# VHH binders against q9xw16: the designs that were tried, part 119

Target 1, 132 residues: q9xw16
Amino acid sequence: MSGWNAYIDTMTAAAPSIKRCAIVGAADGSVWARTEADNVFKASEEELKTFVALFNDVTQVPAKGADIEGVHYVVPRTEESLIFGKKENTGFFAVKTKSAVLIAVYEGPNEVAAQVRKAVESMQTYLNNAGY

## First folded at step 9 (VHH)

Design w83 (framework vhh_4orz_3)
Fold by ESMFold2-Fast, scan of step 9:
Structure w83 (fold): chain B 132 residues (1-132), chain A 120 residues (1-120)
Amino acid sequence: as target 1 above (132 residues)
Amino acid sequence: EVQLVESGGGLVQAGGSLRLFCAASGFTFDDYAMAWLRQAPGKRREWVALISSGGDTVYADSVKDRFTISRDNAKNTVSLQMNSLKPEDTAIYFCAAPKPPPEGYGFDYWGQGTQVTVSS
C-alpha cells in the first residue's frame, strides 16, 4: 500500500470519466489523498471544511447547492450519505463513510455519470467495511 | 405515478416571447430540483435551465439572459419564460425531474414535451 493514493487510483481506473477526485476527513475536510499534477483537485481547506459539514443535514443541500473547486453546483437531490451535483458539462458525486468523504468530479453525459457513481459507492462500501 | 405535463408551446416570430408551463404530480415536488431540456430536429437533447428546490437557477450559455426559469411550489409547477426567441430555439421542450438514486443519475423523469417553433 502506498497510502491513500492507492484508493484514488482504484476509483479512476474503475471510472475513467472521473476528471478529479479526493478523499478527505469527514470531521474536518482535511485531504487524505487527491488527484495531482494536470488533474489536481483544487478545493481549498476552507471550502472542504464547509463541504463536509453539508453531510450533517443533507436535506438542506438541494435548496442551497454545493461549492467544489470554486464552482457552484445545483444539487438535484440527496440521500443520507450521498450528495450529487450538476453544472453545465460537469458533475460530481460525494459520499460519506464512517471517517471519510469521497469526492469525484466528472465530465460527460448521464451514461458516464452512472459509472462514476458506481465507482464511488463501491469504494464507500469497501472503506466502511475496512473500518473507515 | 410520476407525471410531468408541459404546455405553452406554439408558433412565434423571431424576437417574440413564449411562456412554458410544467404541471408535476406523483412526487414531493417541493423537495426536488426541476429542469427544462430541449431537442431540435436532428440534434441531441440538451439541458436549458435548472432550478433547485430553494430557487437557485443555472442556465445554458445559449439561453442565458433570454430565458428565466421559475417555480410555484403551491401549484407544483415550473415555468420557463422565453424572451428574444431565435429560429435556433425551435425544438420540443421537456420538463424533467430527478429519479432517486440508485436508479437516477440526473434528470430522468421526462414529460411528453411541448413544441416551440420560431419563424425567421
Scores: ipSAE 0.005, ipTM 0.228, lowest interface PAE 12.1, mean pLDDT 82

Design w84 (framework vhh_4orz_3)
Fold by ESMFold2-Fast, scan of step 9:
Structure w84 (fold): chain B 132 residues (1-132), chain A 120 residues (1-120)
Amino acid sequence: as target 1 above (132 residues)
Amino acid sequence: EVQLVESGGGLVQAGGSLRLFCAASGFTFDDYAMAWLRQAPGKRREWVALISSGGDTDYADSVKDRFTISRDNAKNTVSLQMNSLKPEDTAIYFCAAPKPPPEGYGFDYWGQGTQVTVSS
C-alpha cells in the first residue's frame, strides 16, 4: 500500500461511518490517497482544484456552497481551516493542513457527523505536527 | 440562551398550503445556517430544508418543488412555505440551528416544534 493510504485507513478505522475520503494537495487538489473499490472517491481533479481554492477565503463559502463528487452541498458556516457541508442525510468535513486538504464524506445522523469530524480533526493535527 | 420558537402549523386538506415561521433569539442569527426538520409519528427526525447564512438553499427530494425556505435577517426569522401538501407531510416541524464555534458541527439547537396535519 502507498504511505498515504495508511492515513486513509487510520481515519476510516476511527470513524467507520466515513463512506468515502481522500487526502489531496492544498495547492492543486491533486489526489495523494483516496478510498477505492466499493468506496471509491470520484471527484475529478478539476473539481478538487476548485474545492481547495475555497480555503483561500472561507468566509465566502456559505454564500456559494461547495461541490464534491458532482454533488452540491450547502455549507452552513465555516470555522478557520474547516469547511463542512450538508445535503439531506449526506455531509462532508474538509480540513486544511499546511500542505494537504483532508475530505471525508459520510451518510447518516448527527452522531455519525460528530465521529467523522473528530477523525478528520485528529488527522489534521497529526499531519500538521508532521510538517504537512 | 438560544431560543427557537416555531409557529404556523395546523390542520389542512391535501393540496392545501401552510407557512411556518421560526423566531430565533440568543445568537447572532445572520452568521448561522437555519434548517427545518420534521418527525412523523413513530419515525426519526428527517431533514426537510436548509438555508445558509448567505442564502444558498437545499431541499429533501420528498419536498423539492413544493416547499420553499427563506430567511429575514432583520426579523431573525426563517420561514417555510409549504405548497401542494400531502398526507405524508403530517409531522411535527422543527426549526434547528448549529451551536456557536468551537462546538458547532451540526444542527444542535432545536425548537419545540409546530404540528402539521394533512388530511385527505
Scores: ipSAE 0.019, ipTM 0.396, lowest interface PAE 8.0, mean pLDDT 83

Design w85 (framework vhh_gocatamig_d2)
Fold by ESMFold2-Fast, scan of step 9:
Structure w85 (fold): chain B 132 residues (1-132), chain A 118 residues (1-118)
Amino acid sequence: as target 1 above (132 residues)
Amino acid sequence: EVQLVESGGGLVQPGGSLTLSCAASGFTFDDYALAWYRQAPGKKRELVAGISYGGDTVYMDSVKGRFTISRDNAKNSVYLQMNSLRAEDTAVYYCAAPSPEGYGFDYWGQGTLVTVSS
């Protein structure tokens, strides 16, 4: 459980405003690693399977929004391999790599959202270069 | 280039109702959400309600059931119907839209003041 957890630790160290995060399989939403204990990422297998399928056509996502951990987020817009959402003072960024989807849930204003996005995109680049 | 023009703010009694309107223009993309934020004195701006291009909505928990966000895509307009207003709803209300490089809703209107007072 140490292998993939190192990447979770790297992202949360880079952006302390990340409250919970996970690395899941792009094909089925299977959890490879997630935050645990007091910061456990709580999405169900069914929810994650539905969520990763959104990357099959991101252009449809702003019309419906997205659900993570039973919370519904409005999706302001999408980019090719990026879905992000907002609700009150919380938000998420999710990016797709070749084999994985990285999901980070955060709390805070736009300046912390920028830091979270940078951390998630940095890890996306790293994993793509590693063949994932 | 992007313009967001709010209207409808004013002074209202507790328990009263008010409708805010926002006309949006100048976007380079079509499928975008619109939102209402508010900022009370001494506090940061917070998302009150958001609506996707397709009509999907999100609400701040304290306004859910009292406020209704709606939009008219043909008019590029978004509305906030505010019912059962409380003193704590007193704030400047901002219409907001996503930027091309955005992390949420990064373009703001000038705001419209809502004061709930007896």
Scores: ipSAE 0.496, ipTM 0.776, lowest interface PAE 2.1, mean pLDDT 86

Design w86 (framework vhh_gocatamig_d2)
Fold by ESMFold2-Fast, scan of step 9:
Structure w86 (fold): chain B 132 residues (1-132), chain A 118 residues (1-118)
Amino acid sequence: as target 1 above (132 residues)
Amino acid sequence: EVQLVESGGGLVQPGGSLTLSCAASGFTFDDYALAWYRQAPGKKRELVAGISTGGDTVYKDSVKGRFTISRDNAKNSVYLQMNSLRAEDTAVYYCAAPSPEGYGFDYWGQGTLVTVSS
């Protein structure tokens, strides 16, 4: 949906190190918006359904890690509404709002993670305040 | 406060083996994934191996099958067994743990140098 694409654009503008991202439904992993073309977010609907279900009990996630776009990530720790992962020089941040999960995949050394996390957290706050 | 102390680095010939050890203190070790990073001269620090709280592992593709990460929760220690070492593995190796406030592996040890040379 084009309306939700504006939020994708806002996040990628705030953190240029975001390579791909998506906004998906928290209940079912349905895609509301995602990056497209050269930056297409490639997770399947089945993978996203599995991924959003991790937020039902984030405390179990560091024991197993998480899969996004067919890539397995180690998850250093979690917070109630935050899962983040690392693999080689890539990583992701995923945050849950009331109705959505925001997923941002970035590439680069650990130093770029801070800007990506800030962009994702700012959008999480915005959407929660908007009732999503 | 969090402390990570690496040991086991040294000079080895290509094809050799080393075991790196990391002793951790100052946090609830069992609750967090742990990692080994490395940094070669002129290159950025990169994740080599990670281990979940349940023992599931992740490896950089070029070390998969040669390196093995493990943890011993009773000793608050994480290990990196390195086999079939190559010149390209020459780097300072860092043990890493997540902080409660950080969003990655942002507690680091001083590092231990591994040199693979004939």
Scores: ipSAE 0.507, ipTM 0.773, lowest interface PAE 1.9, mean pLDDT 88

Design w87 (framework vhh_gocatamig_d2)
Fold by ESMFold2-Fast, scan of step 9:
Structure w87 (fold): chain B 132 residues (1-132), chain A 118 residues (1-118)
Amino acid sequence: as target 1 above (132 residues)
Amino acid sequence: EVQLVESGGGLVQPGGSLTLSCAASGFTFDDYGLAWYRQAPGKKRELVAGISSGGDTVYMDSVKGRFTISRDNAKNSVYLQMNSLRAEDTAVYYCAAPSPEGYGFDYWGQGTLVTVSS
C-alpha cells in the first residue's frame, strides 16, 4: 500500500459525503492511491488517461462532459485547474496540481458540494506546496 | 444579471406529453452546461436532465427514453420534452445554470408546476 493513502483518508474525513476518491498522475492517469473495498474507485486505466488529458484544455470540457467510473457527467463550467460534474444526486470534483490530479466522487444535493470542494482544494494546495 | 424564465407546465393525464421551455439571459449562454431539476412535495431537488454546451446529455434513470433535453443557442433557450408522463413525475420543474462562484447549477428560475393526474 502507499503513503498516499493517508491523503485519501484526510479528504474523506474532511468531507464524509465523498463516496469514492483517487489521486492519480497528471501526465498519465496512473493511480497513486484510491479508496478500496466497499468504496473502491473503479475507473479503468484508459478512462483515467483520457480524463487527465482534459486538463490540457479545460475550456473544451463543458462541450462534451466527462466520464468517471463509466458514468457520464454534465460539466456546467470549468476553472483553470478544476473540473466538476453533475448527474442526478451525484457529482465529482477534480483538481490538478503540478504532478497529480485529485478526483472525488460524492453523493448529495448541491448543499454538500461546498464541503467536498473545500476538502479537495485544501489537498490541492498542500500537494502544490509540497512540490507535487 | 442572470435570469431564467420557465414555461410550459400544466395539468396532464398519465401517458400525456408536455414541453417545458426556459429562456435565459444575462450570461454567455453558449459556453455553459444547463439543467432541469425537479422538486416533488416533501422531497429534495433532483437533477432530471443536463445538457453540455455542445449538446451532449445526461438523464436521471427513471426518465431515460421518456424525456429529451435540448438547447437552441440562437434563442438562448433550453427545453425538456416529456413523454409518457407518470404520476410520480408530478413536481415543480426548474431550469438551472451555473453561477460564476458556485460549484453546481446554482442559478434557478421560479419553476413551472407539472401535475400528472387523471
Scores: ipSAE 0.389, ipTM 0.725, lowest interface PAE 2.6, mean pLDDT 87

Design w88 (framework vhh_gocatamig_d2)
Fold by ESMFold2-Fast, scan of step 9:
Structure w88 (fold): chain B 132 residues (1-132), chain A 118 residues (1-118)
Amino acid sequence: as target 1 above (132 residues)
Amino acid sequence: EVQLVESGGGLVQPGGSLTLSCAASGFTFDDYALAWYRQAPGKKRELVAGISSGGDTVYMDSVKGRFTISRDNAKNSVYLQMNSLRAEDTAVYYCAAPSPEGWGFDYWGQGTLVTVSS
């Protein structure tokens, strides 16, 4: 048990369609917490370092897409602190806080995407208010 | 207002080919990723192929190597070249664009029917 694991549990409970998720450092992509065991978040440290660097200029991301867990996603658009992607029946939402990036990978139809986004953005707000 | 108009659907034999076209208007075409979705009878709508504003592509696993998505920014058009068609590819195909408020590809055209039958 770690303190950061409780936030992972909160996020997955809020949106059951989340299959894997992680909280990583915004500066370097270091893993603070992630889903484990049967739903382990599999991204490498090098991939996460590359991914969090996308938040340095989100306007470039829709031109290239993004890679998470070795899967390439098309990125339809971005917002200042939000990157989201799509591939077949999978997708992700990633949001940046002051010092963290929250990444949630989900599986399911487009109807579940709104619930996943809401869960991730709620946690983003909570962590920003907590000084993270 | 975003408008997407598909064309190119039809009846084709298994192993045949079709090219779908989508003409887009009402948004800054060059800045957006675009996608093709399909909905088969009795199935949910699924993302078949996507293309980034810079030309990077993603494909549904079952169509990879058979379908090619492309775009022509000068014509505000996106295309889906479908080769080696199978009965399982029978569906209404939709061109899709992201909405400013949505969390995916939320604007769709009317769709174009593709029937693969012998």
Scores: ipSAE 0.539, ipTM 0.792, lowest interface PAE 1.8, mean pLDDT 87

Design w89 (framework vhh_gocatamig_d2)
Fold by ESMFold2-Fast, scan of step 9:
Structure w89 (fold): chain B 132 residues (1-132), chain A 118 residues (1-118)
Amino acid sequence: as target 1 above (132 residues)
Amino acid sequence: EVQLVESGGGLVQPGGSLTLSCAASGFTFDDYALAWYRQAPGKKRELVAGISSGGDTVYMDSVKGRFTISRDNAKNSVYLQMNSLRAEDTAVYYCAAPSPEDYGFDYWGQGTLVTVSS
């Protein structure tokens, strides 16, 4: 087995506006690592299975939105390996690698969203290069 | 160039109603989600309502049940029907669209003022 918590720590250190995040399996939504304690990522196994399946056809996602931690988000648009959503003062970025999906929930204006996006995309690149 | 033009703002009494309209041009309207934001005096801008390309909706908790967002793809327009208006709904309301270069709603209209007072 592998320890994935170090990658969670790296992302939250790079973008402090990340409130909660997780690394899950792309095939089934199984949790590999997540934020804990005061910042517990609360999504159910069923919700995560549904969420990662969205990456099978991201073009359908803006029509329906996405649910994370029981919160429904509007999805403005998607890219082939990227889904992002907005609701009130919160948002998320989710990126797919070869075998994982990285999900980061943040709070704040568009300025902090840019930093969260960079942190998540940097980790996506790292994991893809590592074969994940 | 992407252009969003709001209309429908005005002065209304508490408990009253207003319909805001946003006419959009310069992008493939049908493919994108659209949103209404507001900025109240002394506050930061916040997302009030969003509508997906397929018509699915999201609302901030304090307006849920009172406001309805809708779209008309044939007219390239998005609307915000506001019912049971309260003094705390007083704000400049902005129509917003996602930019192709960014990860949020980056195209904004000029805004329309809604004042709830008698």
Scores: ipSAE 0.289, ipTM 0.654, lowest interface PAE 3.3, mean pLDDT 85

Design w9 (framework vhh_gocatamig_d2)
Fold by ESMFold2-Fast, scan of step 9:
Structure w9 (fold): chain B 132 residues (1-132), chain A 120 residues (1-120)
Amino acid sequence: as target 1 above (132 residues)
Amino acid sequence: EVQLVESGGGLVQPGGSLTLSCAASGFTFDDYALAWYRQAPGKKRELVAGISSGGDTVYMDSVKGRFTISRDNAKNSVYLQMNSLRAEDTAVYYCAAPKPPPEGYAFDYWGQGTLVTVSS
């Protein structure tokens, strides 16, 4: 409705190569906020529920990859609270906080990916410190 | 540390086939996904194909149905079978692997590359 969209704006300002992003509930994948202008984030409720459940055991994710917005990504590796994937010139970073999962889909080369990861992890740290 | 060595490139006519091989060392191969990238003259490097640690695959749309990525964990190797090659497939092909945690943001280690030229 309001406050959570400010975090979307902050992430996209920090990394302009983010094409679409969302903040969803870690327990159920419910959408708290998403990009609404220029390329709306369009993952289904069932896809998001499946996606956030991957954080229950991230070590299994590189074996199968991950699906976001109907696109199947290869996942090179994971960290305890981080899943990232690649397909062609598109990629994503997803990070888990205490209560949320932040998902950012981007387009561009490896230098762009580094910037997107930094922006997403900065927001993850901020939200964790805020109790989310 | 991490080393990726590609082989199998060469000159082939349109419609031909090549198999690229990559030998990897210096990391936990079985736990990671691996990829093939290419860089055509005047273009940026792009992900051609990726393979998960469990064998699930992803492909660039223009090579889907023509290229097949596979892996052999016993040999620490990844392969790219390229069929029905087109002039637009001409590029240096790179084997790629992720950096181990906490570093990295994609497939961050690259081999030297192997040149594929599709020309008559």
Scores: ipSAE 0.518, ipTM 0.781, lowest interface PAE 1.8, mean pLDDT 87

Design w90 (framework vhh_gocatamig_d2)
Fold by ESMFold2-Fast, scan of step 9:
Structure w90 (fold): chain B 132 residues (1-132), chain A 118 residues (1-118)
Amino acid sequence: as target 1 above (132 residues)
Amino acid sequence: EVQLVESGGGLVQPGGSLTLSCAASGFTFDDYALAWYRQAPGKKRELVAGISSGGDTVYMDSVKGRFTISRDNAKNSVYLQMNSLRAEDTAVYYCAAPSPDSYGFDYWGQGTLVTVSS
């Protein structure tokens, strides 16, 4: 739906430290919506397909890390349906819903990481309740 | 109770090397990622290097190729081998572990000072 970009806007408004984000299909990594123009989310289709497959067993992810937009992140730990990574002053949160994976790349210290996590989890809850 | 104890800091000349060590206790070491952060005077703390439970590594761009992070699970220890040290590497270096309730590395050691000057 054309309204999917509104959810991107909602997340970035809730956590201004989000630099780029996307909503992709959980089964195949197909892009439903993403930030564009000066904040374009640049992950390839192949990378996204690989990334969403990580949610098949999140417990294996900390051993290998994760790649987003050609950048490798260490994954300190995972939770059920949540993967997060760190590299220098940059990080990401990715959460899985019934049909989607939400990915947000941010820049900043641990304080802003908490804000980003809350924003993506709020959207995760909303989409699950909406049947997505 | 998570405890991280750093050692190995000191004063070195530019181009020199140091190995930092971190002894960890109070958690199942083998299951957790560990990291080295640093903080220079007047600057924010930054992630220098990280190592996953499986040995996967990440590095700050400015240290890549010069620093190597490693772990020894039998000794519950993490190491940072620092080669070709530069004046901008001067900082207090901290060993860090993930906390269960946060989204980063939030358990810190006391830190060890590295000073690079002629």
Scores: ipSAE 0.351, ipTM 0.695, lowest interface PAE 3.0, mean pLDDT 86

Design w91 (framework vhh_gocatamig_d2)
Fold by ESMFold2-Fast, scan of step 9:
Structure w91 (fold): chain B 132 residues (1-132), chain A 118 residues (1-118)
Amino acid sequence: as target 1 above (132 residues)
Amino acid sequence: EVQLVESGGGLVQPGGSLTLSCAASGFTFDDYALAWYRQAPGKKRELVAGISSGGDTVYMDSVKGRFTISRDNAKNSVYLQMNSLRAEDTAVYYCAAPRPEGYGFDYWGQGTLVTVSS
């Protein structure tokens, strides 16, 4: 798990407001790496399979919202390969690469969200360039 | 130009009710999710309730069962019905809409003050 854990560490170092994150397979939602211990990413295999399938047609997501870790989020809008959601002071960003989906759950206001988005999209670019 | 205009705030005693209204203009209302945020003095803004373009809703845990968000697309309006109000609900309430190219709810109205006190 050490290889993929390094990418988790890179994202959380770049955006300290990230509370939990994971890298999962785009085809099936299988977990490649996730935050652990006090910051454990708690999504079930069934939830992740449902979640990654949202990337098959992101335009339908704002009408339905999205579930991560048993928490339902409103999705204000989507972009190609990007889904993001809001609930209370919590939010998430999820981006799709060739083979993976990166999911980061954060806490904080919209100013914090910009930093988290930058961290997640930087990692998306890196993994796409690495063939993932 | 996007505009959001809130109304319906006021002074109410604990246990009372208020209905907040938000009139929106300057964008294709039916296509967007909309939200109510609040900000108490010295606190950060927090999402109280959200409603998707399809009618899916989300609520802050402390208001679930007491507050109801709804929308009327024919009137370009969003509503927040607040029941069983508590002193901790005292805040300025903002209607919010997504900004194109933004990553949250970035358009705010002027806000409407809700004060819950005896």
Scores: ipSAE 0.311, ipTM 0.676, lowest interface PAE 3.2, mean pLDDT 86

Design w92 (framework vhh_gocatamig_d2)
Fold by ESMFold2-Fast, scan of step 9:
Structure w92 (fold): chain B 132 residues (1-132), chain A 118 residues (1-118)
Amino acid sequence: as target 1 above (132 residues)
Amino acid sequence: EVQLVESGGGLVQPGGSLTLSCAASGFTFDDYALAWYRQAPGKKRELVAGISSGGDTVYMDSVKGRFTISRDNAKNSVYLQMNSLRAEDTAVYYCAAPSWEGYGFDYWGQGTLVTVSS
């Protein structure tokens, strides 16, 4: 969606360490917008459907970790509307809103992860307040 | 507060083995993933291996097949079995747990030194 592309641009501008990101439907993992071309977010429709279902019970996620773009991440812990993962020098933050899940994949140490989480949570707050 | 106490580091020859141990307290151990990080002199800390609450594992590519992370929930302990050690594995190794801030594994113990040389 062209309208939703603006939110992708906002998130990537807010945290330079974000390599790829997407906004997907919370109910089915359908892609509303994602980074494209040289920084294309590569998760399949099947993988995204599986991923968004993790938000039905986030307390079970640290037991198995999570897969994004065919990469398996260890999930240190979860919060009610937040799943985050780590592998080597990469990681992701995924947050759920009323209707969407925002996913940002980044590269860098914990210092850059803090900025990525802030960017994703700022967008989560904005979308929730907008009724999404 | 969360406490992590590492042990098992030392001097070992290339090709040798070491087992690192981490004793954890101050949180519900069974519910969280845990990790080993390392930091070589002058470099930033890197995630070496992680283990989920259910035992699923992740490894840095350069140690995959040589290192094995494991956990013993009855002892609140995490282990890193290191085989076929290389000079490049020389670092301070840190056991890590998730903090309340939620950026990753961002609470560490004091570390244990592993030196791989003659």
Scores: ipSAE 0.442, ipTM 0.744, lowest interface PAE 2.3, mean pLDDT 86

Design w93 (framework vhh_gocatamig_d2)
Fold by ESMFold2-Fast, scan of step 9:
Structure w93 (fold): chain B 132 residues (1-132), chain A 118 residues (1-118)
Amino acid sequence: as target 1 above (132 residues)
Amino acid sequence: EVQLVESGGGLVQPGGSLTLSCAASGFTFDDYALAWYRQAPGKKRELVAGISSGGDTVYMDSVKGRFTISRDNAKNSVYLQMNSLRAEDTAVYYCAAPSYEGYGFDYWGQGTLVTVSS
C-alpha cells in the first residue's frame, strides 16, 4: 500500500520545480508526509500550527503575509482554500482539503508557479474526493 | 481592465536615488497586495519588493535597507524609493498586481527603465 509519502512523490513528479513540500493536518499542522533528505521541508511544528490556523480566516492573510520555513512571504490574495506567497524568485502554494493542508515551495518565474499551482490543486481535488 | 502605469525611471550614477511611481486602475486597489519586480536583459523577472493590503512589506535581500516600498490608497498608487543605487540594480522595473485566476502577480505595467552607470 502507498502511504502519504506516495502523494508527495506524485506532486513532485507532476511539477519538478517544487523544491520542498508537505502534507499536514488541517486541525493542528501535524506532518503526515514531507520531502526528505536533500529536499527536506524545514518548517517547525509551531510554525505549521500557526500556518494551518490561517485557513480559519484567509481574509486576514494578505494584510500580514505568511511564514514558511522561517521565510516571510507577501501574500498577493487568497481564496477560501488557497493561500499563496511570493518572495524574490521563490514562492509557495498551500491548499486546504477536508482534513489536510498541502504546502509546496518552489523556485522560478510565473510560468513555473502556474505548473506548481496546477499540481497542488489536482492533488487537493483527489484528496477531497478520497474523503481527506 | 486592469492597468498599471509606471514612471520615474532614468539614468543615475552609482550612489544616486530614484523614486518609481505606479498608478493603478481597473481593480479594487485597497484589497490586494502590490509588488515591484525587475528584469535585467536576458534574465528572469524577480520580485524586488512587495506590500500587503495592510502595509506589511517584503524585500529581496540585496535591496533590503536601500529600497522602500509604500502605497497611497487614496491615489491608487504604489511607490519604490531607491537609495544607494548600484550598477547591479540596472533593469526594467515593473509594477505588478494579482489577477483573479492567477498564481502570483500576473498583471504587469509596461515597465520603466532604470540605468545605473558612471
Scores: ipSAE 0.341, ipTM 0.692, lowest interface PAE 2.9, mean pLDDT 86

Design w94 (framework vhh_gocatamig_d2)
Fold by ESMFold2-Fast, scan of step 9:
Structure w94 (fold): chain B 132 residues (1-132), chain A 118 residues (1-118)
Amino acid sequence: as target 1 above (132 residues)
Amino acid sequence: EVQLVESGGGLVQPGGSLTLSCAASGFTFDDWALAWYRQAPGKKRELVAGISSGGDTVYMDSVKGRFTISRDNAKNSVYLQMNSLRAEDTAVYYCAAPSPEGYGFDYWGQGTLVTVSS
C-alpha cells in the first residue's frame, strides 16, 4: 500500500489533462492514494462507497449516471471494467482492477479523453498483473 | 449505421424560445444515452445537456433552469427546449450518441444553427 501515490504521479505524468485522480479500494471505496494540495480529489467516503458499488452491475449505470466530487455526470455507456462520464468540458474515467478502482477526472475534448483513457487503462493492466 | 438528424434551429431574439429536435436511427434507441452539444464561434464543442436511457439528465451550469432535454422513445427522438435565450447561446447545436469504441458522445449529427440576436 506504501507508495500508492507513485501510481497517481505516473498517471498524471502520462496524461497532463488529468486534473484530479484517486486509487480506491474496490470493495469499500477506501482511499489508497489521491492527488493532493491544489489538485485534491474531494470525493467523500460515502460517495466513493456508492461509486465503487456501481461496478457490481455496470449495465445499470447509464440509466442513472454517476456522481464524483459532488458533480453529476451522464454516463454514455459502460464496459465490463470501465465507467466513464461527461459534463460540459469535463469527464472522468474509472476502471476496476482485482482490488482497486482508479478514478481520473479530466478537462478537454475527445482527443484529450483518449489520452486519459490510455493512461488509466495502462495502470489498470499494470495493477492487475501485479495482483491488485 | 447510426444516423442523427437535427432540426429546429433559427434566428431568435434574446429572451425567446426554440425547440430543437433530433431524429435517431440505426440503433436500439431505448438503450442509449443521447446528448446535445454546441459549438460557438471560437470555442470547442461542449456538452449542453445529456439524457440517459433511464431519463437521468445533466446540464451545463449556464443553461440549467433555462434548457430542458427530453426523449420520446416511441419516436426515436431527443429534444432540447431552450427558454430565455441569450446572445451567448448562439452556436451550432449537435445531437450526439455514444459509439461502441468511443470515449464519450462521439457520433454526431450534422448540426443546426441557433442565432440569438436582435
Scores: ipSAE 0.458, ipTM 0.761, lowest interface PAE 2.3, mean pLDDT 87

